VH-VL binders against q54qk4. Designs and how they scored, part 17

Target 1, 195 residues: q54qk4
Amino acid sequence: MNLSEDVLKGIETLSDEKLINDSVFKHIIDTCFLVILKKKTESDLFDNKAVSSVDTIALKQTFSAFIVFILESMKINYDQSSISDLLEEHKLSSSRIDFISNYFKEYRVAIRKHLSVTNFHFPHIIDVNWRLDLFMKSNAVEKLNTPVYLINLTTEQEENVKGKVQFAATLDQLQDLVFKLRDAQKQIERSSIKS

## First folded at step 4 (VH-VL)

Design a35 (framework fv_nisevokitug)
Fold by ESMFold2-Fast, scan of step 4:
Structure a35 (fold): chain C 195 residues (1-195), chain A 120 residues (1-120), chain B 108 residues (1-108)
Amino acid sequence: as target 1 above (195 residues)
Amino acid sequence: QVQLVQSGAEVKKPGSSVKVSCKASGGTFRNYAISWVRQAPGQGLEWMGGIIPIFGEANYAQKFQGRVTITADESTSTAYMELSSLRSEDTAVYYCARGIIGSTDYFDYWGQGTLVTVSS
Amino acid sequence: SYELTQPPSVSVAPGQTARITCGANNIGSKSVHWYQQKAGQAPVLVVSYDSERPSGIPERISGSNSGNTATLTISRVEAGDEADYYCQVWDSDSDYYVFGTGTKVTVL
């Protein structure tokens, strides 16, 4: 599995029970899977009372990192033991690993179906809107020198219905996400033709 | 093929407590999310609270906070709901319901229900 | 608190279509689930995530959700469809489950 260091840091943040308690963890994992399936939006996580105490940057970084992890796992068709081994290497507890494994077992087939060309795709990556945030100028508690980009992804449906996905990412995370999404689409397209 | 089997009907006096059980089969109990939903005679469904056994943490609806306790014992694959300080308006059928693989968004399997009657 | 409003009853003749609405502000931004409850029985999930049917649920039962109204549609109604129907959402603001007021479907 070829995960960037920023994505791995996001996954390691999911192991930090001082930052991410079990209630918050549950909502992050659940929302990631269901956003991919178009059953939830990111606002179901970010507007949730349960996550109000969590640092917004950390929350968005873990959210984006875990989406990349799901997509890469689907691309390589990682089995349960491989997923568990990776998560254990990055310090997740056995309970958190088991919780994630349950979601992979339940949603793996649905995600593959949804990621096929006709069900889930990003038609206009070049239409992504970029905003540079320096958190010290918004609601920051401390000086942050790392630029974070607010990403707006627009999707178009056959019926002229427009959907939007928003998240925050560092440049490295954004570059990795774009690469992984393009790679995942190619893998899904290959899988669909195989049928 | 998941089944939830609940304990039998109870008749209780006002001010007492009742503890209803819900035994799960047909899967890995550790990975369920189990909620309790009640229904007073002729009325609608009301969520009381739920638990994810692997985390051991329970959440409760505001109305029942302080009166309800939800627990799980994975060694017996059984969830419990205890309601204290019973009143006549607590007369209802109490259901346990499973969230899919730990998800709490909706309930895919329900127990048969337990009638609790509160009377003197 | 967030409330889901349903009509208290719907009457429909066999072979016709019953439509049960579930109303709330901006409900189209939420995922709506539907349960069927026959007299003396536990609820049964009949639609999840607006429009998906669990295995074993007939294709005559479908769902939709847009704007301020979610709808459960039962086509070619049969006597066995007579039941109470409840919509349900998970409310992220309160982190709990909201059930609709319930609709009694009578097949005459």
Scores: ipSAE 0.350, ipTM 0.679, lowest interface PAE 3.8, mean pLDDT 79

Design a36 (framework fv_nisevokitug)
Fold by ESMFold2-Fast, scan of step 4:
Structure a36 (fold): chain C 195 residues (1-195), chain A 120 residues (1-120), chain B 108 residues (1-108)
Amino acid sequence: as target 1 above (195 residues)
Amino acid sequence: QVQLVQSGAEVKKPGSSVKVSCKASGGTFSRYAISWVRQAPGQGLEWMGGIIPIFGEANYAQKFQGRVTITADESTSTAYMELSSLRSEDTAVYYCARGYVGAVDYFDYWGQGTLVTVSS
Amino acid sequence: SYELTQPPSVSVAPGQTARITCGANNIGSESVHWYQQKAGQAPVLVVSYDSDRPSGIPERISGSNSGNTATLTISRVEAGDEADYYCQVWDSSSDYYVFGTGTKVTVL
């Protein structure tokens, strides 16, 4: 993992039980994970009486450092033992390492979903004669992102001609595709009745 | 939270058909991919086929093509596997298993299994 | 045809390490998943994508995959680890789920 000196210093500050007690520590960790999930903002870091005793600059530095640590861990898919080893190397206690480990276990999937920024465009299906053959294959599993499906659509534009449309989609985009295909089918049926 | 509950044991005669059900609870059924895997007594796991309920399209292992039919009813969150022309070699425990949506390569939840005995 | 070969049995003493192999040509290019099946029970996923551990699975269980061999490693073995273990791969060329031949782990 490539972490700057400033990030490593911030992580080491989280190990200093005299500067950051367990209540403040838990609040910082919880806030970091929820900020990444866009359920909290940095201002929520100060929404706890206990943090008023901690230097504001130190609080912001540890918060920013740990956000970077979470994001880099997700990017390279750091396993739990690697996370624990790095935190132990930077002097966190076993109880604090366990607390962080539980948060990674609980939120890992949710964070990957929020960090997945795959921008896809669905094909326009306007042909009267089409057949849907869906083959969902997990392509290479990207450690940072939600798995992406490779979808093959078969269309028949002329009686003996078979067309192919291929694209990648997330689950939510796949559900949108089903709605669009149902709508297209209704339009085709309506056209067949009137023709 | 996610559970797959299968229908009860069946005893069938050679040449007949059997239809096993798998009811899903917890989570969104339309986000599942459901497979059927069997295990003969003392033997290993064998994939028979699967379905993605939101599309209604089923895929079958070549060995079972023509004898197996897999269907899904999204309104009742239930998948079905029907195996025809039963032989003594079809005596096995039949499992339904869920592929995780976004990663259909593996099975994260399994039904309890349904014993199908083919005997004359 | 793609086949996953496992040793039929592995015997291990409590507290020691059990290693279960899954062999196939170029299996290191595939994603290997592992299941534990106890007598009379349905299989349970214990490792996904070579080395990822589902929630609730102890850290003593780990996986690796390289070249022609994928390995499931159970450290500090306990009596409760006694089970049949199966590796599994999705064969994209045939649209088929391939299961290994299975390994019976006995804790003596």
Scores: ipSAE 0.006, ipTM 0.440, lowest interface PAE 11.7, mean pLDDT 75

Design a37 (framework fv_nisevokitug)
Fold by ESMFold2-Fast, scan of step 4:
Structure a37 (fold): chain C 195 residues (1-195), chain A 120 residues (1-120), chain B 108 residues (1-108)
Amino acid sequence: as target 1 above (195 residues)
Amino acid sequence: QVQLVQSGAEVKKPGSSVKVSCKASGGDFSNYAISWVRQAPGQGLEWMGGIIPIFGRANYAQKFQGRVTITADESTSTAYMELSSLRSEDTAVYYCARGRVGAHDYFDYWGQGTLVTVSS
Amino acid sequence: SYELTQPPSVSVAPGQTARITCGANNIGSKDVHWYQQKAGQAPVLVVSYDSDRPSGIPERISGSNSGNTATLTISRVEAGDEADYYCQVWDSESDYYVFGTGTKVTVL
């Protein structure tokens, strides 16, 4: 897991029980998970009287750091023991690690469905990234939800020449793309073994 | 100005196949879906299927599954619709139409149509 | 399979209002688009997303959609409004575009 120094500092601030008491800690963690799930906003972090005694800059840094930590953990599929080990390395108490671990257990599936983010890398051919976007269409009567994935394709030619294509796709189209990329990868592996 | 230009009219025998082309110009071909919609003489519009050129995957209406193949060539900004095992009931004007990818929206630009006549 | 039912024809006098219905179970929850097709021509989008008008489409043409019926309304009808009109939705369950049966509008 490659976290920036600023992110690591924010996580270590969560270990300071004198600066961030248990009530504030629980509020920060809860808000981070619910913000990722689009059930709360960053402003909800400051709508709790308990945080009025905490430095605003420290609150913002800690909140941002923990959001990055959750997203990075999901992106690289960190298991529970790896998450716990990293938090312990950065000085969180066992009770705070347990609290965070329970939130990961409860929300991991929901967050993965919400994010639906995967990166594919092929040497000197294609770099593929995509994310899940939910588009709401405005109608005179009712709104329709259309799940759409935004896909970025990067192709590389020799001597640092690159091309880029961006487009949106439905779940079925994204699944077909994943199938084609997987098939291409297996064909490359077969050629490597045979030749 | 975006334009979709289709190939010319065709006369085919029952049991044969036909391949109609649709060339897009003036716009972004790769970020849009191309659908095929047909209309028998005096009848309504019927969606056959569509393709997103960059994705290379086509989706077909159940009625045409197994008989229609939709493909695209991004280098020439051209989409194709091939219909096999032609019957007299396949006599129709075939349109290509552009839609936005992933939105399953309206069709904003239409080709001029290609008349395919299947003689009996 | 999801089907959009339209009346086959609507007759209207010049200056009056024509209403073209598009019926289907719970169509009000879907985005309905409307096309105008004049004889020998390709369809032209005249209403998108139930009620939005593309640039160049006169204000006399409007749409609505609620419950089981979407409606295309043409007010102060002119001879140039004679055409076939089709409604259209995307059916996510079947993964295809559904067109209505079509309505021929005659101005007389």
Scores: ipSAE 0.000, ipTM 0.433, lowest interface PAE 12.3, mean pLDDT 75

Design a38 (framework fv_nisevokitug)
Fold by ESMFold2-Fast, scan of step 4:
Structure a38 (fold): chain C 195 residues (1-195), chain A 120 residues (1-120), chain B 108 residues (1-108)
Amino acid sequence: as target 1 above (195 residues)
Amino acid sequence: QVQLVQSGAEVKKPGSSVKVSCKASGGTFRNYAISWVRQAPGQGLEWMGGIIPIFGTANYAQKFQGRVTITADESTSTAYMELSSLRSEDTAVYYCARGYIGARDYFDYWGQGTLVTVSS
Amino acid sequence: SYELTQPPSVSVAPGQTARITCGANNIGSDSVHWYQQKAGQAPVLVVSYDSERPSGIPERISGSNSGNTATLTISRVEAGDEADYYCQVWDSDSDYYVFGTGTKVTVL
């Protein structure tokens, strides 16, 4: 799978147990899967008491990176051993890999069905809303003082119901997402041509 | 297939502690979280806390914080719940219940329950 | 402080339909699970994620969830359905499980 450097860094941040303890880790993983299933929103990431001491920028970066990882894994139909191998390569502990692995095992079918029904796996983008957020409250020396985009993706569904995905991303993550969405759109166009 | 087997009934005096065990068989212990839920006679279900064995970290309901300790031993596939400073109101059936780590939102298997009676 | 409110009791005749409600503000945004508990026994999961049935649970037991009310529906009620029923929600933000107040279903 082709993940941008920023996405890989976000995944590696999940291996840093001093920055992201097990309670925060569980909350991030839970929220990512539930957001993809439209049971939660990005704002739910900040409602947990465990995250009050964690840097907002780091939380948003790891959240957006892991959302991209889940979606890309689903897109290329990455099997469980491949997912585990990739996470181990990026320094996650066996406990954290097992936790994520169990989420993929449980939710893989539901996510596949949800993405199929909402047409999000191969999105027909009708509207994209975004804004630039600056990490103004970060310490001047912190390398995490990076511009971030808050992204809302709106897709058209068969029942004339719009689907939405909300997340924060750096410029590199946004460019990677646009590239992958263009590829998905190309596949939809090809599948709709009967010739 | 999967079974949760709890330790036997106990009678305790006020102020003492009780430790209940829950041994899992079938499946892999690492794939699930274990919660403890109690039920006083004629009352409803009350969640006390739970543990994800692979992390070794436990979370407790506020009402029990400071009195309950939940632990797990992966080598024996056994979870434990220890409740201290027992009062008569702690008389209840104590259940262990498991949820698959990826779907720990609900409990798919329950132990048979352990009756703990607190009386002088 | 989050609470799931259920009616204390529901009486139903054999062959009729029993409906058990579970109320909370915006519960339709949560995933609701249902347990059946017969006297002297441990609870048994009968509905997960609002409407999914575990293996072995009859089709006459179903669930729904929208707005402020989740509902467990038992069609063509049999004597063996007499039990206490509990709804349950997992609050992922606090990693806390909340059970409903419970409903005693009596089949007369």
Scores: ipSAE 0.005, ipTM 0.526, lowest interface PAE 10.7, mean pLDDT 77

Design b01 (framework fv_nisevokitug)
Fold by ESMFold2-Fast, scan of step 4:
Structure b01 (fold): chain C 195 residues (1-195), chain A 120 residues (1-120), chain B 108 residues (1-108)
Amino acid sequence: as target 1 above (195 residues)
Amino acid sequence: QVQLVQSGAEVKKPGSSVKVSCKASGGTFSNYAISWVRQAPGQGLEWMGGIIPIFGTANYAQKFQGRVTITADESTSTAYMELSSLRSEDTAVYYCARDRIGATDYFDYWGQGTLVTVSS
Amino acid sequence: SYELTQPPSVSVAPGQTARITCGANNIGSKSVHWYQQKAGQAPVLVVSYDSDRPSGIPERISGSNSGNTATLTISRVEAGDEADYYCQVWDSSSDYYVFGTGTKVTVL
């Protein structure tokens, strides 16, 4: 598993019981899994009295790191023992490892189904939707003066299953996506000829 | 100024197909999406489908899936809508309308409309 | 499928205010756009993103959107405002662009 230094730092913060007590830990883990399943949003991380005394930066870092950890674990199909070994290597207690392991056991099938429906695959893109979301009308972002596009991609993993992937992109990023889509189609065409 | 110009009125027999064109003038055609919206006599507006020329991908309303085909030719800045297996209830004015790719979810410019009459 | 319901007609005297509603479950969470269509003509965008007016549209025309109802308001109505009005949202569930049923505004 190739985890960035920022992700590893976030996982290590989850092992520090003085910074993140058990109530906060449980809330972070639960929120991460439910956000991936589209049942909660990042704002739900802060809608709990248990987190009122915790540094906001530490909460955001651990939340982001653990989301990446879940997605990477699913992407490379990490089994339960491999997940537990990695968490133990990064100093999580046996009780915290067990808690996370139980969440993986409970939600693994749902997450795999969800990710297979929402993942973008070039030969299986069936619908592309677009919408403008002007960040310059948001109070949360400073120094933005570039239009950003909200793109919804509908993917097909199984014959009758529709999934959606949403992301924000600048015009340059959207144009890059177009080139990558066309290149992927061309490579598939070449593969069918040379095979 | 940006303008969408559609092909002229058509009279078709039931069971045939019709292909309507929409030529965009001015601007960067590839930065726009083109949709087709129809309006039967005395009825409201109904979205049929649209295309993003730079992707080459079209999306269709469920009601028209299998009967409508929307295409675009970037070299001529022209979008097309072909409706097959025509029935009398397909008699309508057909409009093309543009949306800026990723920038809006409304239609800023509309073609003048093309009347398609389906009669025996 | 997501459906936008409008009253079929609204009658208003010159100088009065016309209000056209567009109803749907939780429409306040969506961006609503409004089109004016005069007899024999293509639709014209008059309000975008709930309340923004395109260049050239009179200040008398305004919009709002909250809860289950979006509203187009035309104040100090003039004969030239007589037209059909359609609300529209973008909804990715099955059909992307959803139009309202339309409202005929008659200026008496």
Scores: ipSAE 0.000, ipTM 0.438, lowest interface PAE 13.8, mean pLDDT 75

Design b02 (framework fv_nisevokitug)
Fold by ESMFold2-Fast, scan of step 4:
Structure b02 (fold): chain C 195 residues (1-195), chain A 120 residues (1-120), chain B 108 residues (1-108)
Amino acid sequence: as target 1 above (195 residues)
Amino acid sequence: QVQLVQSGAEVKKPGSSVKVSCKASGGTFSNYAISWVRQAPGQGLEWMGGIIPIFGTANYAQKFQGRVTITADESTSTAYMELSSLRSEDTAVYYCARERIGATDWFDYWGQGTLVTVSS
Amino acid sequence: SYELTQPPSVSVAPGQTARITCGANNIGSKSVHWYQQKAGQAPVLVVSYDSDRPSGIPERISGSNSGNTATLTISRVEAGDEADYYCQVWDSSSDYYVFGTGTKVTVL
């Protein structure tokens, strides 16, 4: 699982029993799961008297972090043992890990069902292999044949999941596509610089 | 003015391979496709395949698929045709020819030809 | 699959007109190009897109294409017109570029 520093800090805050007592902890976890299912809003947490003593910024940080954690866990199909191991590494107590695990057990199926209905997936171009397969095809227009190119874009992901996009294009459209792909490659090279 | 200059004549044994080059000068290499057309002694013209250098893709005539490989090197403006598993009936003059991408279905400039003789 | 049929030879006297046909089903719906090849030389484009002449090709050479027959016409024939002539089309259902069988023009 690749989580940002901000998400990890939010999870670390959930382990601090002096900042987040058990009552507040339970309200945060419960609200996160129910917000994803659209049965509650974030106001149901922030306006709750049980959390009135907690700093608003800390509450927002932990809430946002844990929403991201749930969604990423669902997305990559993290199993229960992997979830428990991650939470233990970030110093949550056994009782808090058990509480979270029970919520995953209870709501995992409902959340997956909900996300599959409303989720639109944009795979990152950087994460796929792009290949152009060109077929030349002429169209008969009176006595002048202007070639139309049939382009197949094949995308492959590491899990052997393949996608295919097919369309027809004129030379101008093909050159535009090639230049855009070369520009994208340049951007990838630029972003790969490490210091 | 565009000129296509091909490599020199070759004599090969059956079962070997041959690689012929075609160097373009005077034009923009990326604006056109290069095809290879052969002509056996006393026979007509036969298209073998072509490459669009800007896309890095080659198309081959069905008869030659599996035996022919066409490549291009944009840095030297040179196209190549490699034919493997040579037989005596592959004895022919091999021509490279240019077509403008998307604007023509015909060959406006031809190389001088390369004679490939396959004999034991 | 798609095949362009030409007569094997055409004989013509100097000053007369030579006509070289290129036959195929519905060839009039395609663009036909013509190449001249003299002995020991590479082909030279003489007509593109049925009737267009490249720069440097004399007006005596012209083309037409309709129905099942494309025709290359050489008027006021000269000895220098003696050559093999090939028609050519583009067809995606075949091996893309299809050449005719070729016609040898002899000027007597």
Scores: ipSAE 0.000, ipTM 0.427, lowest interface PAE 11.9, mean pLDDT 76

Design b03 (framework fv_nisevokitug)
Fold by ESMFold2-Fast, scan of step 4:
Structure b03 (fold): chain C 195 residues (1-195), chain A 120 residues (1-120), chain B 108 residues (1-108)
Amino acid sequence: as target 1 above (195 residues)
Amino acid sequence: QVQLVQSGAEVKKPGSSVKVSCKASGGTFSNYAISWVRQAPGQGLEWMGGIIPIFGTANYAQKFQGRVTITADESTSTAYMELSSLRSEDTAVYYCARGRLGATDAFDIWGQGTLVTVSS
Amino acid sequence: SYELTQPPSVSVAPGQTARITCGANNIGSKSVHWYQQKAGQAPVLVVSYDSDRPSGIPERISGSNSGNTATLTISRVEAGDEADYYCQVWDSSSDYYVFGTGTKVTVL
């Protein structure tokens, strides 16, 4: 699993019981899974009395980090043991790990079905190394309350020279990007056969 | 399939207290909150409070603060609601209901209800 | 305090469509859940998160939520749909769940 340092910091923030108590923790985890299934929006993250005492930036960082973690775990088909080991390495308590594990068990099938309906699967990237760094924008809420993520994409080209691209995307646009990258990879493979 | 099974009907005198139980059958309270909702005869549904069993943390509607206590015993998968200083206006069917944690949670499973009658 | 306004009753003939409204300021920005309660029985969740249908609930029951009105729609009404229906939301300002006043659906 290739998680950015910022995503890992967001995961580690979930271990800080002084900053994120158990009620807030459970609300964040629940909201992440239901947002992926399009049953909730980011506005539901802030719709809880318990979060009024939590730093908004920390709340948004943990939310975005955990969404990336869920999607990446599903993408590479991480088993329960691997998920638990990673969370333990990043300092989550046994009870918090158990809570997250139960959510994966409950929603794994629904998420797989949702992804299959979009008519794509997670790609293998051979010639391009890429890494996602997510940052949430602090701005006034829109009526639809759609989260916007700032994405940094790092690519390797000629002689190990790195290129960087930055852009903003919604969760739906992120999923679309993954599909388009897979299509681009197939185009490159087809072209290489002509040589 | 998980079911919530509540204790039987109670008849209480004004000024007394009542304790209603709600037991999960065929499952556990893990990853869920248990809410208590009452319904007076011919009236609508009214939320009283809820508990997160794994932490023992309860929240109460302001109207019931000081009179209601919600507890849970995870070893028996049973939640309790105790209402004190009973008045005739507390005559109602009391329901327990299961919901996920979060601000917009739906109550996906309900107990059968417990009729509490407060009379002299 | 945040209040959900429902009509007290709706009468509908078998095979027709019943529409039950749930009105509140900017309710379209909230997630609305709907419960069906038959006489002498506990409520049953019939629509969650505005329009999601729980397992076992027939397709003729649907929900929508926009602006100041959420609506539960029951198409091709059957005698078994006769019940009280309640909408529900979470009110973050008061830290409690709000139920609508309920609508009695009578199938004539």
Scores: ipSAE 0.000, ipTM 0.501, lowest interface PAE 12.3, mean pLDDT 76

Design b04 (framework fv_nisevokitug)
Fold by ESMFold2-Fast, scan of step 4:
Structure b04 (fold): chain C 195 residues (1-195), chain A 121 residues (1-121), chain B 108 residues (1-108)
Amino acid sequence: as target 1 above (195 residues)
Amino acid sequence: QVQLVQSGAEVKKPGSSVKVSCKASGGTFSNYAISWVRQAPGQGLEWMGGIIPIFGTANYAQKFQGRVTITADESTSTAYMELSSLRSEDTAVYYCARGLVGATYDYFDYWGQGTLVTVSS
Amino acid sequence: SYELTQPPSVSVAPGQTARITCGANNIGSKSVHWYQQKAGQAPVLVVSYDSDRPSGIPERISGSNSGNTATLTISRVEAGDEADYYCQVWDSSSDYYVFGTGTKVTVL
């Protein structure tokens, strides 16, 4: 699993019991999984009295980092043992690791089903090799401290010419982009079959 | 396959206490949050509190704070609800209900069969 | 004190549609869950997160949630749908699970 330094820092912040107590920890983890399933929104992160004393930047950083961690774990089909090992290496306590592991156990099937629409056809986009590199960059946070994802698109066209497009997107914008790319791939595949 | 089995009906005198048990099977007990919800005769559902066994953390509805204690024993996969200073208005069916770890604060997917507690003398 | 208000009863003929409302200020911003309770039995989850159906729950049962009203809709009603129905939300401001007042559905 290749996670950026910012993502790893955010995950390690979840181990800091002075900054993130158990009530806040539970709320962050729960919100992350439910946001991925489209059952909650990022605004729900702040809709809980437990987080009122916590630094807003730290909350948003841990939230964004953990969203990326869940998505990458699902993408590469990381098993529970591997997830636990990684979290232990980044200083989470046994009880916090168990809590996260239980969330993966309960929601793995639902997340796989949800992501299959966007992920299954994702690597076969257009008659060009496209790759999405997703990572969080704290400095790219908007004026209102809304977490954003810095997205790099790498293309390789004819003549071995490589292009790189970089932009920032919210989770909703990223999901929309993935859906659009998947649909474009399906249209190209239909054209190839018919022709 | 997941099943919550509660202890049997109880008849108690005013001023006494009652302790109801809820044994989980068909899954790892520590993977669940267990809540207690009561229903007085002919009335609606009322949440009393819940516990997340892996953390040992219990939360209580304000109305029951000081009278209710919720505990869990992971070794026996059993949650308990003890209600003290019983009054006749505590006569109700008491349910344990499971919250998924990923939905521990939102809803209840499995319920015990209920335990009738009657308070009279 | 956040409260969920339901009509006390709804009567419906077999094959018709029953609609059970759950009213509260700005309930559309919350996730609403629905439970079915038949006489002498424990409640059963029939809708979670406004509109999701748990495995085993028929498609004729659906939910919606917008503004100040959440609605449970039971299409092509059958005798077996006769039960009490409760809506439920998690109220973060009070750290409390709030249940609706309950609606008794009678199938004629």
Scores: ipSAE 0.005, ipTM 0.512, lowest interface PAE 12.3, mean pLDDT 76

